# Ledger of designs, part 1: VHH binders against q9vpf9

Scores and structures below are computed, not measured.

Target 1, 373 residues: q9vpf9
Amino acid sequence: MSMSIDSNKLLLRKGDMKLDNYPTCAVEALTRLETLIASRNKQNMVMQIISEFIFLERTPKDGDVRKSQALPISQMNLFQEFQLIIALIEYFSRPGRDATRNAIFLSLFGSHLTPQRSKLLSRLISTAVSGSVAPLLSSAGTWMQQVGCKTPLSLEVAQNIVSDFISYSRKTPEQLKQLPMVGPHFAANFMVAVADLYLNEQRSPTLNPPPDALLDTITEWMMENPTLCQASQQPLVLPAGAIAMPFTTPLAGLLRWVVLAPLVSNRSAYSNLHLSLLRALQQLVSSGESTALPSQDLMQIVKSLQSYCARLAESKTDPQADAAYQKCMERFAQAVQIALSSNCITNQIQLLCLLESLPPHKLMKIVIEAHKK
Structure headers, positions and changes below count from the first letter of each chain, unless a header shows other numbers; antibody chains aren't numbered by Kabat.
F is the ipSAE of ESMFold2-Fast. E and O are both the ipSAE of ESMFold2, at different seeds. Each is the mean of both directions, binder to target and target to binder. V2 is 0.75 times the mean of E and O plus 0.25 times the DockQ between their complexes.
[cut] marks letters that were taken out.

## First folded at step 6 (VHH; framework vhh_4orz_3)

Design e2 (at its last look DockQ between E and O 0.41; V2 from the best seeds 0.00; counts 0 for: pae E 9.3 > 2)
Fold by ESMFold2, look of step 6:
Structure e2 (fold): chain B 373 residues (1-373), chain A 121 residues (1-121)
Amino acid sequence: as target 1 above (373 residues)
Amino acid sequence: EVQLVESGGGLVQAGGSLRLFCAASGRTFSSYAMAWLRQAPGKRREWVALITSGGSTDYADSVKDRFTISRDNAKNTVSLQMNSLKPEDTAIYFCAATPGYSLYEEHFDYWGQGTQVTVSS
């Protein structure tokens, strides 16, 4: 019979949207969502509007009555995908409230991504990097922190940036080099994601180093932007009632790169990156509640070193005589020494016991002895 | 299919401690963000604690320094250590998980059925 004014407006807005005028209907939908997004009981309607009018998705019709739900099917052609990317860049570039932009971005690309939406997201972000579109990159940085930098959602974005700007490029574009200045929060979260993609036996059966150009880019970012690892320590701007996810630092993953690099690479850029990481660790003494080096990430480094030492044993090589292993342990000991003196490692006793299980190294032995009280 | 099952709830005196567990059935949640939420009678559900897939943690102000969230990916469990309990902590506690982010708590992908915690004054 009768509906509340808000409920009736939601139904009327859904019925008033016109699919035949793409991308105009998507722009109209984005504008209407601004009034709906803060309402917690209207989120199902928000998701329906996004699916139908922005991504042009359809659910199976009532020709089959089945209880199993399938993901919506995209009906968007490639030209409409391009139109949507441009419309989204223009929308996020408009003046407006940061909380609203961030909520819209999260509603478009948070949980429940179809493969088609995920592909479009990656293209959107790559386009924003190429265009140095700071407001969109700011929302993308918030998005990456909120969904988690190491989740499949974020890793796909990171992989596509590496593909677009590193793997298929003869030289690193200036827009990627300037990303820490244009979108520092996004750059920091991108570093968390790409650090997870390389020199990581949890992700790949072998220790695959990053492409040379990516390594050089990350090294330059860290050298030229000393506070980049803290870029998201400011409170996130989200609507009332939304939960802010904590900042995740890229330090642990990048430490894995520099510690394990001697096993697979002679690049001197890892020495510069290592120095930048040690400086960043020294600056963390006053950074906050969370530790920069979670013990789980450090234990992963130990596991990779143990695996390498097992291969040395099979070839009858003493780890103490292996130059690569000794260099890994030198870098690891230097980082662990700083992190322990700054009290920024969780579960330090467990880590120290695990480190002691590795074949001896002079500096690491000193570090363990100094902190095993 | 994936299920979350809470356990460890019960009755405890004010000032006491309790440890809640959330077990995942069927597969690991090592790539998921995990959270504990609670709902007191007549109140909205609220965040209590969360732990990201990367191990970063955050807490509601009302439980900060009293509660500790942790995860054990080998056992597919998340736990919530609850110390210095107050009558105001009485609620049904829910475990939730998401591979991404939902803007609001009612949009998490996976939920447990809840476990009752009662703190007598």
Scores: ipSAE 0.006, ipTM 0.428, lowest interface PAE 9.3, mean pLDDT 81
Fold by ESMFold2 at other seeds, look of step 6:
Structure e2 (fold): chain B 373 residues (1-373), chain A 121 residues (1-121)
Amino acid sequence: as target 1 above (373 residues)
Amino acid sequence: EVQLVESGGGLVQAGGSLRLFCAASGRTFSSYAMAWLRQAPGKRREWVALITSGGSTDYADSVKDRFTISRDNAKNTVSLQMNSLKPEDTAIYFCAATPGYSLYEEHFDYWGQGTQVTVSS
């Protein structure tokens, strides 16, 4: 695109921004971005301002082509990274319209992420959790939905929270326990991400359970916050004409945990989580073709059970005599029964046909027969 | 850093089906969000379908339940299965890509040259 008269005026103002005034130049840049993001024809200028004045990046020089990507190179030192994190927390804490904050957050972290920006994002979000910074966590929740809760970017953020608050903490901090109250949309999307990391044969060749403290935290969240899964369904707040990505609830992933858990664990927390999930399924509002519980996610549970039954066949064990399999199927049948009654499963007939391929279970047989006509 | 080439367009009778393909070059295809857009004669370009790098999909209301977007990261391709085609689906179909999330359709980074789909009665 050619430069416009407005672009020339902005370039003159950029000449007054001073990098040696960090983080002041980043704060000034954020303010200027609020006016620029409304103009769809200024995207190149927006990205240039973000790179040069917020993240202190330079364009690759001759001889910098050793990188696999021609991405900007960060010039921030550790103290400037800390200063930026504080400046961003202050910026997102100020009063303002959610659509503007969300658009700024997505402009900063929604695309073209360098490794340094990804590291900063994870540190920023962990700091916001520790400080209970609700407006920033609301924008981070929107960000997770827009980039996808199960993408590497979102999973990295989720893993860093587990590391900071579960793995490297002697006990679960109060700020993590309060996360559903402070940032319910972010908490729900975090649950989608961590549910994907554990007890998931699409991610790992074995069924690796979540850390005990994480399981306990998620279970307490679900028990104490009955509407938390519904927070994923809240309409996004974005500028007019922006691309809104579909939501994903944590229901399918957490259901996979509780259904598959008997194969690897006897922890009673899974029984409590299962009860909370059944209650959440009962509370869902019908939306015609529901996306709350996509059948593709439920079919992955079936595939894991089929794999387990194949191992039982190798040991010549009857699935009907296997206590773990029977427990898995009892939990699964209870959830499927409620989900069908609540009209929150897409492609129900396809799922029911696949369920018939599993070794028979008494309750599941009843559920299938009641819904296949 | 990615080049997109569409194929699979052509002439089809109303009620018929077509499958479009978009071949992408680049080692980072798996990290890109991919979209199909179309431009009918005398109309503005409109988005049709989107698939994230994580596989989540969304569709315009006019094609929902008839069109299916999918991706094959091993072959660096995105496809659009179009069923129950109507004359109003006649358009040039474009493949587009961006390395993450784009706030607006106009801000997709890479575009193909387009493939013609014509639906006759």
Scores: ipSAE 0.343, ipTM 0.678, lowest interface PAE 3.0, mean pLDDT 84
ESMFold2 (binder alone), look of step 6: mean pLDDT 81; pTM 0.835

